# VH-VL binders against q54qk4, part 3

Target 1, 195 residues: q54qk4
Amino acid sequence: MNLSEDVLKGIETLSDEKLINDSVFKHIIDTCFLVILKKKTESDLFDNKAVSSVDTIALKQTFSAFIVFILESMKINYDQSSISDLLEEHKLSSSRIDFISNYFKEYRVAIRKHLSVTNFHFPHIIDVNWRLDLFMKSNAVEKLNTPVYLINLTTEQEENVKGKVQFAATLDQLQDLVFKLRDAQKQIERSSIKS
Key: E = the ipSAE of ESMFold2; O = the ipSAE of OpenDDE; V2 = 0.75 times the mean of E and O plus 0.25 times the DockQ between their complexes.

## First folded at step 1 (VH-VL)

Design g09 (framework fv_guselkumab; at its last look DockQ between E and O 0.02; V2 from the best seeds 0.00; counts 0 for: pae O 6.1 > 2, placed apart)
Fold by OpenDDE, look of step 2:
Structure g09 (fold): chain C 195 residues (1-195), chain A 119 residues (1-119), chain B 111 residues (1-111)
Amino acid sequence: as target 1 above (195 residues)
Amino acid sequence: EVQLVQSGAEVKKPGESLKISCKGSGYSFTDYWIGWVRQMPGKGLEWMGIIYPGDSDTRYSPSFQGQVTISADKSISTAYLQWSSLKASDTAMYYCARHEGYSYGLDYWGQGTLVTVSS
Amino acid sequence: QSVLTQPPSVSGAPGQRVTISCTGSSSNIGAGYDVHWYQQLPGTAPKLLIYYNSNRPSGVPDRFSGSKSGTSASLAITGLQSEDEADYYCQSYDSSLSGWVFGGGTKLTVL
């Protein structure tokens, strides 16, 4: 499974019993699953007095990392043994692995049913525009011999808070992107129909 | 249980048309891509194309674009591969397989349909 | 002629470790696309063996493992058994072809 180093580091943080005591650990795990299932919100992470002993940034990073882990695991339908092996590789205790495993057993079907690529921290795309362009090589006189599309995505994180994402792509790259987005769309639609 | 059942072996002559089928069962047929794979006698696997029965989104390998037609009838959970005019070089085993999404691989396969084209 | 290159054949004795390579390019494996592996027993349809580079479907023994690095992927089989004699194919997506591509296949012989 392709998890980023940051996600893996977040998972490893769950193995630190000094930083994340048992009470905080259980709360993080419980909250992650329930947030994914839309039974709680991210703000609920801070409703437990036990988390006051943990640095806020560290807590958020760990929370976010574990959510990604859950979602990615469910995306590929990781079996229990594989989940356990990965957690063991990142130095979680047997007791904590068992705790997490039980949650996966309980909520696996529900999570997969509503599987989405949406992350709670990402903005929404609300508009797209593009143009055809040619780029020069490293400020040299020579230009690329392949047409390049400049894509601008307009994003919204909060009401009236807009952002921009810009990138360039060849036709092949753009076709590949469209393919992946269509696949993602189909997955979202499938999850929505089953909800 | 997920199953893909393909139509029986075909013996044809060059120039004839052919349509073979792949019926899915045990899952929601409209929610998964169906791919077609060619395997010539004694040769390797060749990806031909895929279709999403839910909206009939169809994509072909460049090597097979215009050479075959992939279609589906979701009302009977069946995907199709067809030729308008067969060639001797079309002699091969043809497999259909389910593809959950872009990165999931082909997780269930049909038993294959042998197509023999000879004069 | 295959976009992904595999050795035509590999052999090993029972109990040994064998490795099958799958070499791609910057437009497929090197572009970060995932690699899948299939096992095809003689006279049968292919079966998914490894997906997402290193994941095993249910029923696949843990003696089968997959890895990916750079423009190449590898399938490793430990504790080789007679029943492992089959053809093995790697698969990935190629952006330049806008489609999935298979390796040429590797015939594994158990001596």
Scores: ipSAE 0.019, ipTM 0.570, lowest interface PAE 6.1, mean pLDDT 87
Fold by ESMFold2-Fast, scan of step 1:
Structure g09 (fold): chain C 195 residues (1-195), chain A 119 residues (1-119), chain B 111 residues (1-111)
Amino acid sequence: as target 1 above (195 residues)
Amino acid sequence: EVQLVQSGAEVKKPGESLKISCKGSGYSFTDYWIGWVRQMPGKGLEWMGIIYPGDSDTRYSPSFQGQVTISADKSISTAYLQWSSLKASDTAMYYCARHEGYSYGLDYWGQGTLVTVSS
Amino acid sequence: QSVLTQPPSVSGAPGQRVTISCTGSSSNIGAGYDVHWYQQLPGTAPKLLIYYNSNRPSGVPDRFSGSKSGTSASLAITGLQSEDEADYYCQSYDSSLSGWVFGGGTKLTVL
């Protein structure tokens, strides 16, 4: 699996017990999977007092990096042993790897179904690169930090034609896309079940 | 076409060992959990345990921990339920069934394997 | 109270409505865990009838419906047909047992 350096750095932050204790770690992982499935919002993590001790930028980078990791793993059907090997290579403890592994086993099929639902044909994504750009707004009394991710997608189409797509997105925009895919899947499932 | 096909009926004596099978087809075997359910004659369903074939993660009901062994061979898409020493009280229909995730319902079931233990 | 309780039997005439209850406790349905329902026709393996409280798999007619409230769940069957004669089981997760639990089963007789 090909992941950008920034995504891998975010994953390695999950191995640092001084920055991310076990309680915070479990909240991050749980929220990532459930946000993709539209059962939680990112505010369920960021508004939680349990994460107040963690640097906000590091928390957001780690959250976003792990979302990308889940989505890419699901899209390319990365198997359980490969996921565990990658996490071990990036220095996660065995207990943290087990925790993540259990979440993949719980939600792999559900997420894959959501990602496979599209009336728009997507080329295969063979590489994802992103970086965090921090934009600060200051209007005398108020301050607002708005992270924007520059995402580079390398795609491969039939006949060895490679494309490259670059766009800037907030986490909310990525979540909105996943939400729409989930709703489409639910609608198709309901119609199918009624025969 | 998703199918779970179980091995045929067994007639055994107390103290004998037994291993029954459940072969999956029509789906990615390593991505779904396989659960085992017991139904004693004229009785209801009892959950025995579950395995994730992708990494052989196995979990048992407290009532069945140490009584049976659940395993899987992903190279032939087959899950197994095994007893080292059968008892007359093990006489039952045994079903395997598939889960999309641990919290999900059992969406496809095998036809069942009848195990009769008598002397 | 960690067991799901169903009535042993229920009966109705063709075309009528019946409901089958599944009563749990604070460790299962009351803790927010979802309920699934299975239909077992005589001499056959169980079949998933309702999942995640109220969803129907492909091929299950809309006269079968599920609901959940508090510590209990209910399966409703409208427009009863003779082919509905079967055993019906509810299932949920129980946190005290750290595993799945089934209801005792309900035998439906169509008179």
Scores: ipSAE 0.506, ipTM 0.745, lowest interface PAE 2.2, mean pLDDT 81
Fold by ESMFold2, look of step 2:
Structure g09 (fold): chain C 195 residues (1-195), chain A 119 residues (1-119), chain B 111 residues (1-111)
Amino acid sequence: as target 1 above (195 residues)
Amino acid sequence: EVQLVQSGAEVKKPGESLKISCKGSGYSFTDYWIGWVRQMPGKGLEWMGIIYPGDSDTRYSPSFQGQVTISADKSISTAYLQWSSLKASDTAMYYCARHEGYSYGLDYWGQGTLVTVSS
Amino acid sequence: QSVLTQPPSVSGAPGQRVTISCTGSSSNIGAGYDVHWYQQLPGTAPKLLIYYNSNRPSGVPDRFSGSKSGTSASLAITGLQSEDEADYYCQSYDSSLSGWVFGGGTKLTVL
């Protein structure tokens, strides 16, 4: 499976039982699968009293990472044993792995059918907005952890159907993304000029 | 074309062993649950248990736990129901059926395997 | 003392509407578990008629409909036809039994 280090870190956050208790964990997993199936929206992630104990940025980052994990797993037809092995490698407990495994066994086919219908009409990005989220102490300036960008992509699939893709990234993650995109652009330009 | 094809009717004596089969075709066999349902002569449907062939996750009705074994061989897209020692009360029609997810309905059914156990 | 209770039989004339009840408890339908319905024509295997309470598979006409309320579910059949004569079963999950259960079945007689 070709998951970015940032996605894997977001998945590994689900192993931290002190930060994400079982109630929050189950809510995150349930919401991820049902948002893909269009049975819930992203706002349902926050409309649950159990999540009030978790920092909003961490919650969004974990949610976004697990969405990517589900979608990539479907893209490569990752089987149940491979999913379990990857989650164990990233320190999830056996009970949490079993919970996730049961959701895959429940929704794998439904999600594959849903994605097959939309395969040839991928959304286009039509707008990007972002916000830098920083924390600073009111009576002193401290060098805190890496600032986080909250990024919103507005998409359009069929002229009248608009969607949004939201994710959180550290500066390091965003710089890596920009570097990879610029490198891909240079490769395309080199190929065009050479040929 | 999704099909579940079961093995043929069986006539057995009490104490004999039996393994009946259910071969799935026309779909991704390892991605769907396969359940077994008993129907005794003139009676209703009874859920016996279920298996996910992709990882062999097998779950039994309490009424059938220890009385039958459910298994699958994903290399030949086949699920099995077996008895180590048949009883006359095992005389029934046995159906296999699949469903998309554990909570989904049983959307395709095999034709049934009639098992008759008599002296 | 079945877990899901159905009337043993119902009848109706061609063109009429009939309903078949499926009464459960707090450990199954009342706990929020979905209800599925199956039709078994004489001499044939069952087939899925309604899933997730009210959804119809392709090929099932809209004169078959399902609903769920509280601890009970209902199958409605409008425009009765002679080929609707069959046995009908409801199904749900029961948490106290840790397994799926079928109702006892309802024989529908047309005429």
Scores: ipSAE 0.610, ipTM 0.836, lowest interface PAE 1.7, mean pLDDT 85
ESMFold2 (binder alone), look of step 2: mean pLDDT 93; pTM 0.945

Design g10 (framework fv_guselkumab)
Fold by ESMFold2-Fast, scan of step 1:
Structure g10 (fold): chain C 195 residues (1-195), chain A 121 residues (1-121), chain B 111 residues (1-111)
Amino acid sequence: as target 1 above (195 residues)
Amino acid sequence: EVQLVQSGAEVKKPGESLKISCKGSGYSFTSYWIGWVRQMPGKGLEWMGIIYPGDSDTRYSPSFQGQVTISADKSISTAYLQWSSLKASDTAMYYCARLDIVATIEYFDYWGQGTLVTVSS
Amino acid sequence: QSVLTQPPSVSGAPGQRVTISCTGSSSNIGAGYDVHWYQQLPGTAPKLLIYGNSNRPSGVPDRFSGSKSGTSASLAITGLQSEDEADYYCQSYDRSLSGYVFGGGTKLTVL
């Protein structure tokens, strides 16, 4: 898996029990999976009093990093042992790794179905329009040198099919997401050419 | 192609039970909330409730809590709206609609064609 | 009952501009929730016209535009055409009701 340094930093922040206690950790992981499945919004995490003691920038970085991690893991079809190995390399405890692994087991099929419906037509779609909207969230931290952005990705394919994906991320995390999405399209093109 | 197809028009008497349906296709049915919206003749749109078919979690408008039951059968990608005892005041067009959620943005992106329910003696 | 306030009707001549307002409160639009607009042509189901305050789905002409400020939102229609005759509904989320709220609807008549 080729994750950017900012994504890896976000994942490593999930290992820091002084910054992210177990209650906050579980809420972050749960919200990430349910946001991908369109059951929750990111405000279900950020407006929750349980996370009020956590630094907002760190919380947004871990949230966006973990969403990228889920999507990348699904893209390359990472098995449970590969997921566990990567999380252990980035210093998560065995209990936190087990919690994440159980969420992958529970939601993998639902996420795969969602992605499969979207991707079924990609091998037959020659032209795809990508648009990225970048919004600065200051959150009363105007002097901070590391801005956090609310990112909207709009995809248009065929006639009247339009989708959006949104994350809160740093600029480096946004750049990584752009590269990952372009790589996914390129992989689909290679697959459609083969035999 | 995302599509929501609703059951046909119903004519009922007060006190009768009724269950109408909304079948989704062209997307992952278990990954999107399905909402129900009422429109009384000549009136505006009223949100009734919403269901997440993946786990059958439901939320109701205060005005409709206890008046109707929303359910879903994910094996056939179908959501339902049910009355145990209809009233003449339930006469309306009923729409199902898929809810898309992007960060804090929550909107109904695809709508069924509607089911007309007429309740009269 | 309408939680969001819209004028019951607006009218304009072909080629003109009209604006439809949607007024909320501190528990919905004023709390930062986005506004979406639906067009309901006579005898048909509502269709998404504008989402997230100002975004157009594929197939919606650019003469339709949305904006939001404070506790209110507006739908602007330029270059009015007869086929624009419809009911228009705004929709947002209300935190005090923990649910989705619609405006009362605005009937647009093209004179």
Scores: ipSAE 0.009, ipTM 0.557, lowest interface PAE 9.5, mean pLDDT 79

Design g11 (framework fv_guselkumab)
Fold by ESMFold2-Fast, scan of step 1:
Structure g11 (fold): chain C 195 residues (1-195), chain A 121 residues (1-121), chain B 111 residues (1-111)
Amino acid sequence: as target 1 above (195 residues)
Amino acid sequence: EVQLVQSGAEVKKPGESLKISCKGSGYRFTSYWIGWVRQMPGKGLEWMGIIYPGDSDTRYSPSFQGQVTISADKSISTAYLQWSSLKASDTAMYYCARGFYGDYVEAFDIWGQGTLVTVSS
Amino acid sequence: QSVLTQPPSVSGAPGQRVTISCTGSSSNIGAGYDVHWYQQLPGTAPKLLIYGNSNRPSGVPDRFSGSKSGTSASLAITGLQSEDEADYYCQSYDSSLSGSVFGGGTKLTVL
């Protein structure tokens, strides 16, 4: 699995017990899985008194990062040992890894069913450096049986020049975008070591 | 020049484990995908999966997810295809191939000679 | 079974033009994913013949050409030669399966 620096940093924030205590950690993980299943929204992330003392930016970063991690893990059908190894590499405790593993066991089948609904296409992006930021948005599109995410994509053609693209996407569209961006990154890495 | 060399033919019994290899030479192994393709006797090509040796990012066809393990050892420029428990239906020629072009569909420009795996009781 | 459909066989005489079709759907070729073509001579590993719909690798004769329209792709072979007798496979990506797929293959017989 290849994840962006922002996603990896968000996952590593979940290992920081000074920033994210166990009560907040459990709430974030639970909310992520239920949002994917259309049983909660991003606003539910803030409904717990335990999170009132947590930095809103850190809370949103960990939430967004973990959503991407779940979608990527489901997309490539990462097994439990591979998930555990990756989380351990990013410094999560055994108890937090076990908590996440239990959620994957419980919800894997339900998420697979949800992700089988729709597909989408993106133009090829082959010559950019990128990072992915995402925000959960919408009450209007809940009737589509799929949450919609507002996605910000930051690209860099040159060191001092950055572009930004923003759009809304379904879970399937987000999966496809992440896959295409990862493939673009692999092609860029291959090209950069030539000549 | 640029080549992929696969391990030799294997004859196994159902239930046995097996690991076959594909060694790259003449290029930077960590910068290209390695794909595995099955061809059953008298049948067509089936895409099994791919691995990027630089970071071990691995993707499987749904038909082969959980059936095989694809791995790579970049220190010796070698990719592997492994079964924990072989079945008679695994009898086939297995090819490894180097993936390039890649925008979303890797094209395979260099192919190994193939490893024939026969599983019989 | 086949997500990409190819005719099982085609035939032609030396010097003639032969076309091999690869029929997909909205989840693969119709979605804009590229098509690659491979030639497999009897008893040998496949060889890349066309990539990215219409590009030829170095060493592939210009008698071979690829095209794509809608949900289908075609491989054209002009000036058919006896050494062209082989199996031909198309390949694309299928978004519903989240992976690459090969066509069922076409046996080309040179009469």
Scores: ipSAE 0.000, ipTM 0.424, lowest interface PAE 23.1, mean pLDDT 76

Design g12 (framework fv_guselkumab)
Fold by ESMFold2-Fast, scan of step 1:
Structure g12 (fold): chain C 195 residues (1-195), chain A 119 residues (1-119), chain B 111 residues (1-111)
Amino acid sequence: as target 1 above (195 residues)
Amino acid sequence: EVQLVQSGAEVKKPGESLKISCKGSGYSFTSYWIGWVRQMPGKGLEWMGIIYPYDSDTRYSPSFQGQVTISADKSISTAYLQWSSLKASDTAMYYCARHYEFDYGMDVWGQGTLVTVSS
Amino acid sequence: QSVLTQPPSVSGAPGQRVTISCTGSSSNIGAGYDVHWYQQLPGTAPKLLIYGNSNRPSGVPDRFSGSKSGTSASLAITGLQSEDEADYYCQSYDSSLSAYVFGGGTKLTVL
């Protein structure tokens, strides 16, 4: 797995038990998986009294980094031992690794069903990399410092035809992408049904 | 190449203990559930139970709860099915199979282990 | 007694179409759980033929198809060949038993 330095920093923030206590940690992990499944939104990350003491930027960086980690792990079919090894390398405790591992065990099927794309007529998603970038959207009337993610998608379609797509997205746009991929997967599954 | 290889045939007497094995190769053994299926001579398939090798989370069919023990050793990518005291009614072919995701059925099967229990 | 009901046998001639039914209840197929189908050739281990109601694994010919409606599922085999002679099993999950359940199996004879 090749994750950006900013994503790795976000993951290491999950190992900092003084900054992210166990209640906040569990809430972040739970919210990440349910957001990918479109059962929760980013706003649910902040609708918990336990997170009020956590720096908003650190909370968002950690949330975003872990969303990317889940998506990358699912895309390359990263096995449980590899997931655990990577999290241990980035300083997560055994108890936090076990918590995350149980979520992968519980939700792997549902996520794969929504995110995987067949190689028959649709691009096969084989690589997703993104990093947290900040840019200021400037107009004569409005200046806004908005966090964005630079997303690189590598796709493979029939006969190993590879494509590359790069774009910048806000967290909301990334969530919309996840929803669209989920919807596309459902349509593919329905279309593949023969009499 | 993804495969499950099971231990060889066994001939036992009632009351004896037995442990048969199922070794996975060519994939991440700890990331998939491994199930056990019984097929009595001339009969259909019966699901016995399932184990997640990473943490040994084990679930049994009500018909097999207390009759057998399923376990796994992730360090050697092997799952096990064990009887403390065999009965003649345990005579059957036993298959292990990998679940292609929890809800998608069993995509890779072992070749089977024939267990014969006779007095 | 099996939780999922299949006909014990079905037969057809080469080139014909046969259909094998799998009838469940509200705690399994009727609860929305997927149905999977397995082919067992004489003397061999079962092979996954259809998963998730209607999907074919790599290498399974498109003359095999699956469908699901209400509390029942069906496996259709078109262009029947002698090599299709085998036992066929449906399988789903039952929430009341918290267990995977198999149908009783259907022996397909190619005449």
Scores: ipSAE 0.000, ipTM 0.464, lowest interface PAE 14.1, mean pLDDT 77

Design g13 (framework fv_guselkumab)
Fold by ESMFold2-Fast, scan of step 1:
Structure g13 (fold): chain C 195 residues (1-195), chain A 126 residues (1-126), chain B 111 residues (1-111)
Amino acid sequence: as target 1 above (195 residues)
Amino acid sequence: EVQLVQSGAEVKKPGESLKISCKGSGYSFTSYWIGWVRQMPGKGLEWMGIIYPGDSDTRYSPSFQGQVTISADKSISTAYLQWSSLKASDTAMYYCARQDYYDFWSGYSPYYFDYWGQGTLVTVSS
Amino acid sequence: QSVLTQPPSVSGAPGQRVTISCTGSSSNIGAGYDVHWYQQLPGTAPKLLIYGNSNRPSGVPDRFSGSKSGTSASLAITGLQSEDEADYYCQSYDSSLSGSVFGGGTKLTVL
């Protein structure tokens, strides 16, 4: 399995017992599996009092890295020994490896069923529709017109399954999103290049 | 070993054009961003922009948009910074530096410069 | 002014501990973006000293450390040595500018 340096860094952060104690570790792992199954959202982790002592960016890094790890493991049908070997290589303790291994055993069938039914694969964005709307409030306090973009993204999964996402963004948020999506595409392209 | 080697010092007059270079070696040149950073004499570092050589995706600081052109030739692992018409205020040391791409999955940007060129001093006469 | 605020200078005696602050805003450090630090020795290019708030590249001594809290970050140097005389720059990402931002730099003087 070829994982990016950033994903491996996130997995190694899960091995740092001073930064991420066992309680926080268990919340991260549990939320990752349940988010993939659409039974929780990332807010269930980030708004949880139990993780308030952990830096938000470090928490987000480990959460996202482990989501990628689960999806890649399922996609290439990584067996339990291979999962354990990889986690051991990246410095997780035996007890943390056992915890993750048990979650893979418990949820493997459910995740595989979910992924096959939804035809879940890494999407790519094939069409972007932009619409500029002016948001104005008429009230006792004077409000300035704020340009807001309504964005419709059409995504293509493997085997040409199309989806659509809608949201609103300010100009700054839109520019940041575009750059992040381009970087995500380049990261996928880079990870596919053989060294 | 990763290296970035920049072209030599330049002495120019106002109104002249200039193109300086940054050659990467020891890594996959098309897999990393190359950034340009200006340092005016006795002043701090200013980010100018970046390019991804694999597809020439280029992003500029608002302060430098339209003032310079960043480009790359992936066949010779070289990035470029170019002025169409130099000004005395362009007198500075110019650094190129390697940057990894945004980690979308982690939801934060690395955006740090891990390897730097030695710098190209550009002097535009008063 | 630079987008990130650093003290223009700091000084210490050999063996002393010094810290260099880097203050941002809600669009950069306060938004959760990582802080990176660079050391620039006189007459040389900047060198990556700390990345991702607190990580050291290979070859950087453990007497250099970084931390981040709220809208600010700090670089700590323990066991100060004459070789540490340099300019130090913090750097982050700013969402409102959609790009990298540097601090104004801090000149460290070793007595």
Scores: ipSAE 0.000, ipTM 0.450, lowest interface PAE 16.9, mean pLDDT 77

Design g14 (framework fv_guselkumab)
Fold by ESMFold2-Fast, scan of step 1:
Formats: sequence, C-alpha cells, structure tokens
Structure g14 (fold): chain C 195 residues (1-195), chain A 117 residues (1-117), chain B 111 residues (1-111)
Amino acid sequence: as target 1 above (195 residues)
Amino acid sequence: EVQLVQSGAEVKKPGESLKISCKGSGYSFTSYWIGWVRQMPGKGLEWMGIIYPGDSDTRYSPSFQGQVTISADKSISTAYLQWSSLKASDTAMYYCARYDLEGFDYWGQGTLVTVSS
Amino acid sequence: QSVLTQPPSVSGAPGQRVTISCTGSSSNIGYGYDVHWYQQLPGTAPKLLIYGNSNRPSGVPDRFSGSKSGTSASLAITGLQSEDEADYYCQSYDSSLSGWVFGGGTKLTVL
C-alpha cells in the first residue's frame, strides 16, 4: 500500500502519546469506523471531554488520515497481518495496533457490505481515491482557518434506498467536483437517450 | 439459503451459438458480483469474467475478452455467459460463482459444454 | 501473464500434516491482496475452504488453516483424513491484469 505523506504523518501522530493519549486514541479509532458505517459524523469526534485539550488541527489530521487508511485497506483487501506491519512501521505501539486490529476484525464485514452496496450516480467516478484526496486537502486548508464545506452526495442503491457519501472540501475542491460530476452526467444522459 | 442454479448440459457443433444461465436465489442478487470460471477436462480453474448485476459493470480476463459475452437480467436474478461461435476448444465445465471481498463463496453446480463435430 | 504457482500434487498418510504452497508476485499476493482457498472433491463444484488468508467459513473443520507471507500463501491440513482427498486451489486478485487469478491446483492424495 502507497499512502500520501500527509496520511502517513497523520498515522504517525496517532503514535504520539503526548498529543494523543489512550482515551483520545480510542475515541478517534471508534469514531472513524462508525463514521464509515454512517452511524456517526465528524462532529462526534469533538463530542468528548477527553479531546478538549487536544489540538484541533492534530485531531482532524489523525481522523482524516485514519479514514483514508481504513478505506484504502478495504479497497485493496489488505489482510490483518499486513495492516499490523504497516502500523508498526509508522511507530504505533503494540497495544494501539492490537486495538485497531480488533476494530478491523469486528467491523471489516460490515464495512465491506456497506461499501459494496454504495453506488455513485456516475459510474466512472465510483473510485474512492478522489474523495480521499479531498479529505487531505480540506484538513490542510483548515490549518489556515479557511472555510471548509461538508459535501453530501446522495446515491440510489437497490430498491431506491438512498445512500450518502460525505466528505469535506474547500470551495476550489467543490468547484472541481461539480465540474467532474456535470461532465459525468452528460455522458450518462447520452447513453440513456439510446434506451 | 443462498443458491446458484445453472442451466443443463449442452452438446454443440463448432460454429453454433450458445447461451448458458446462472440463477441466484436467497440473497440480494444486485449486491454481489457473479463470476464465470472455466475448467477444461482434467485441468484447473480459469477465471473468465465477472459482472455486477446492479449496474452491469462487466470485466473480462484478457484471454476471454472478445471470445464470450457476460450479461445479467436482474429482474429474474439470472446471469448469462454467451458464445457467438463455439470452437472445439470451448469444451469444458463452466461454473458461475458469487463474489465479494470474501472470495467466491457460493458456486453453481456447473454446466458441461461439449463441442464436437 | 502472472499466475499463482502451486505444486501439482502432495500426499500424506492419515493423521499427518500436509502443506500446500501458493506462490505469487508483487502484483497480487505481494501487493497485499487476500488469498482464498477452494476444495474440489471429485465430480463436484469447488467449495470455499479459506477466505481472507486465514478465515474459515462455517462448517469447515479447524484442521484447515491458511497463512500468508510476502508473495506466498500456504494452506495447512492437519490430522489428514481420507475425505480430504481432493484438488485444492488458491485464488487472489492481480493488479497488472485487473482481474482474478487462480493457482494451477494441487491434487492431495491420502495414502
């Protein structure tokens, strides 16, 4: 697995017990898995007394980086020993690796099912990489106190059940996404006219 | 609960067309990939291609691209494997199997296709 | 094109341990893709035996176990029984082919 430098820095921040104590660490990991399952939102990251003394920038960086790590691990079907090896290489303690490993064991099947049934309206952009890049850039912009927007994409899966894809983006990133979605929509409309 | 039921054995001559089927039941048909796997007599398993019935996203092995067509009809939970012109070298057992990140977890019973002149 | 390599045959006596190897490359097992194992009894369709490198589906005895290291994976069968006589296949995903690959298969003979 090749992860960006910003993602790797975020993961290494999770190993820093001066910035992220065990209580905060467990809260971040739990929130990441539940956000992916749509049972929590990013705002739940800050809804805990344990995080009140933690730097907001560091908290957002570790959260975004770990979301990317979970999604990339699931995307390439990375096994548990490979996940543990990567986390150890990036300086996480054995106890923190064990905690994360138990979450992967508990939630892997649920996340797999959740991600496999989520469809974008535009098939050519169902790859998650562009979404992950937006998380990374939004986190960097937040350090500069620049406005960040939370984007919700509604998808339709089997039996018209609405699915949602959510990520943070700056205005520039939003404009880029809108352009890409409009281009994809034109392609779909051209295809639909034939039917 | 989960079952994949394939169509019956076929005996064909070279140049004939053929379409075989794989019907899924006991699960959400549109939420899983259906793969096709060939096994020539006395040989191993070869992945031919795969389809996601929910949006008809279809992927082929390079060896089978242009040789076969995979399709699905989600209204009757059935996937298809089709040849426009059979060759003697197409003689084999053909399996369909459901795929997710857990591998090919449920397999059809197989359809034996014999092509001889 | 990239293929997964298995020994064509392996044999053992009842009660013994046998190991079946599956050797890949950097574009499949070495990339981090999971390895799945299938058992094919004579005259039957393949059955999923191990998924995700080391997990057993319900109904598979704990005598069967899987492991993965580097570019290779292994299936271990302990307490070998006559009913284990079958063909065994490993399977993974290959990024260079953008598709699924099977090993050549291993015939297990119980002596």
Scores: ipSAE 0.000, ipTM 0.440, lowest interface PAE 16.8, mean pLDDT 77

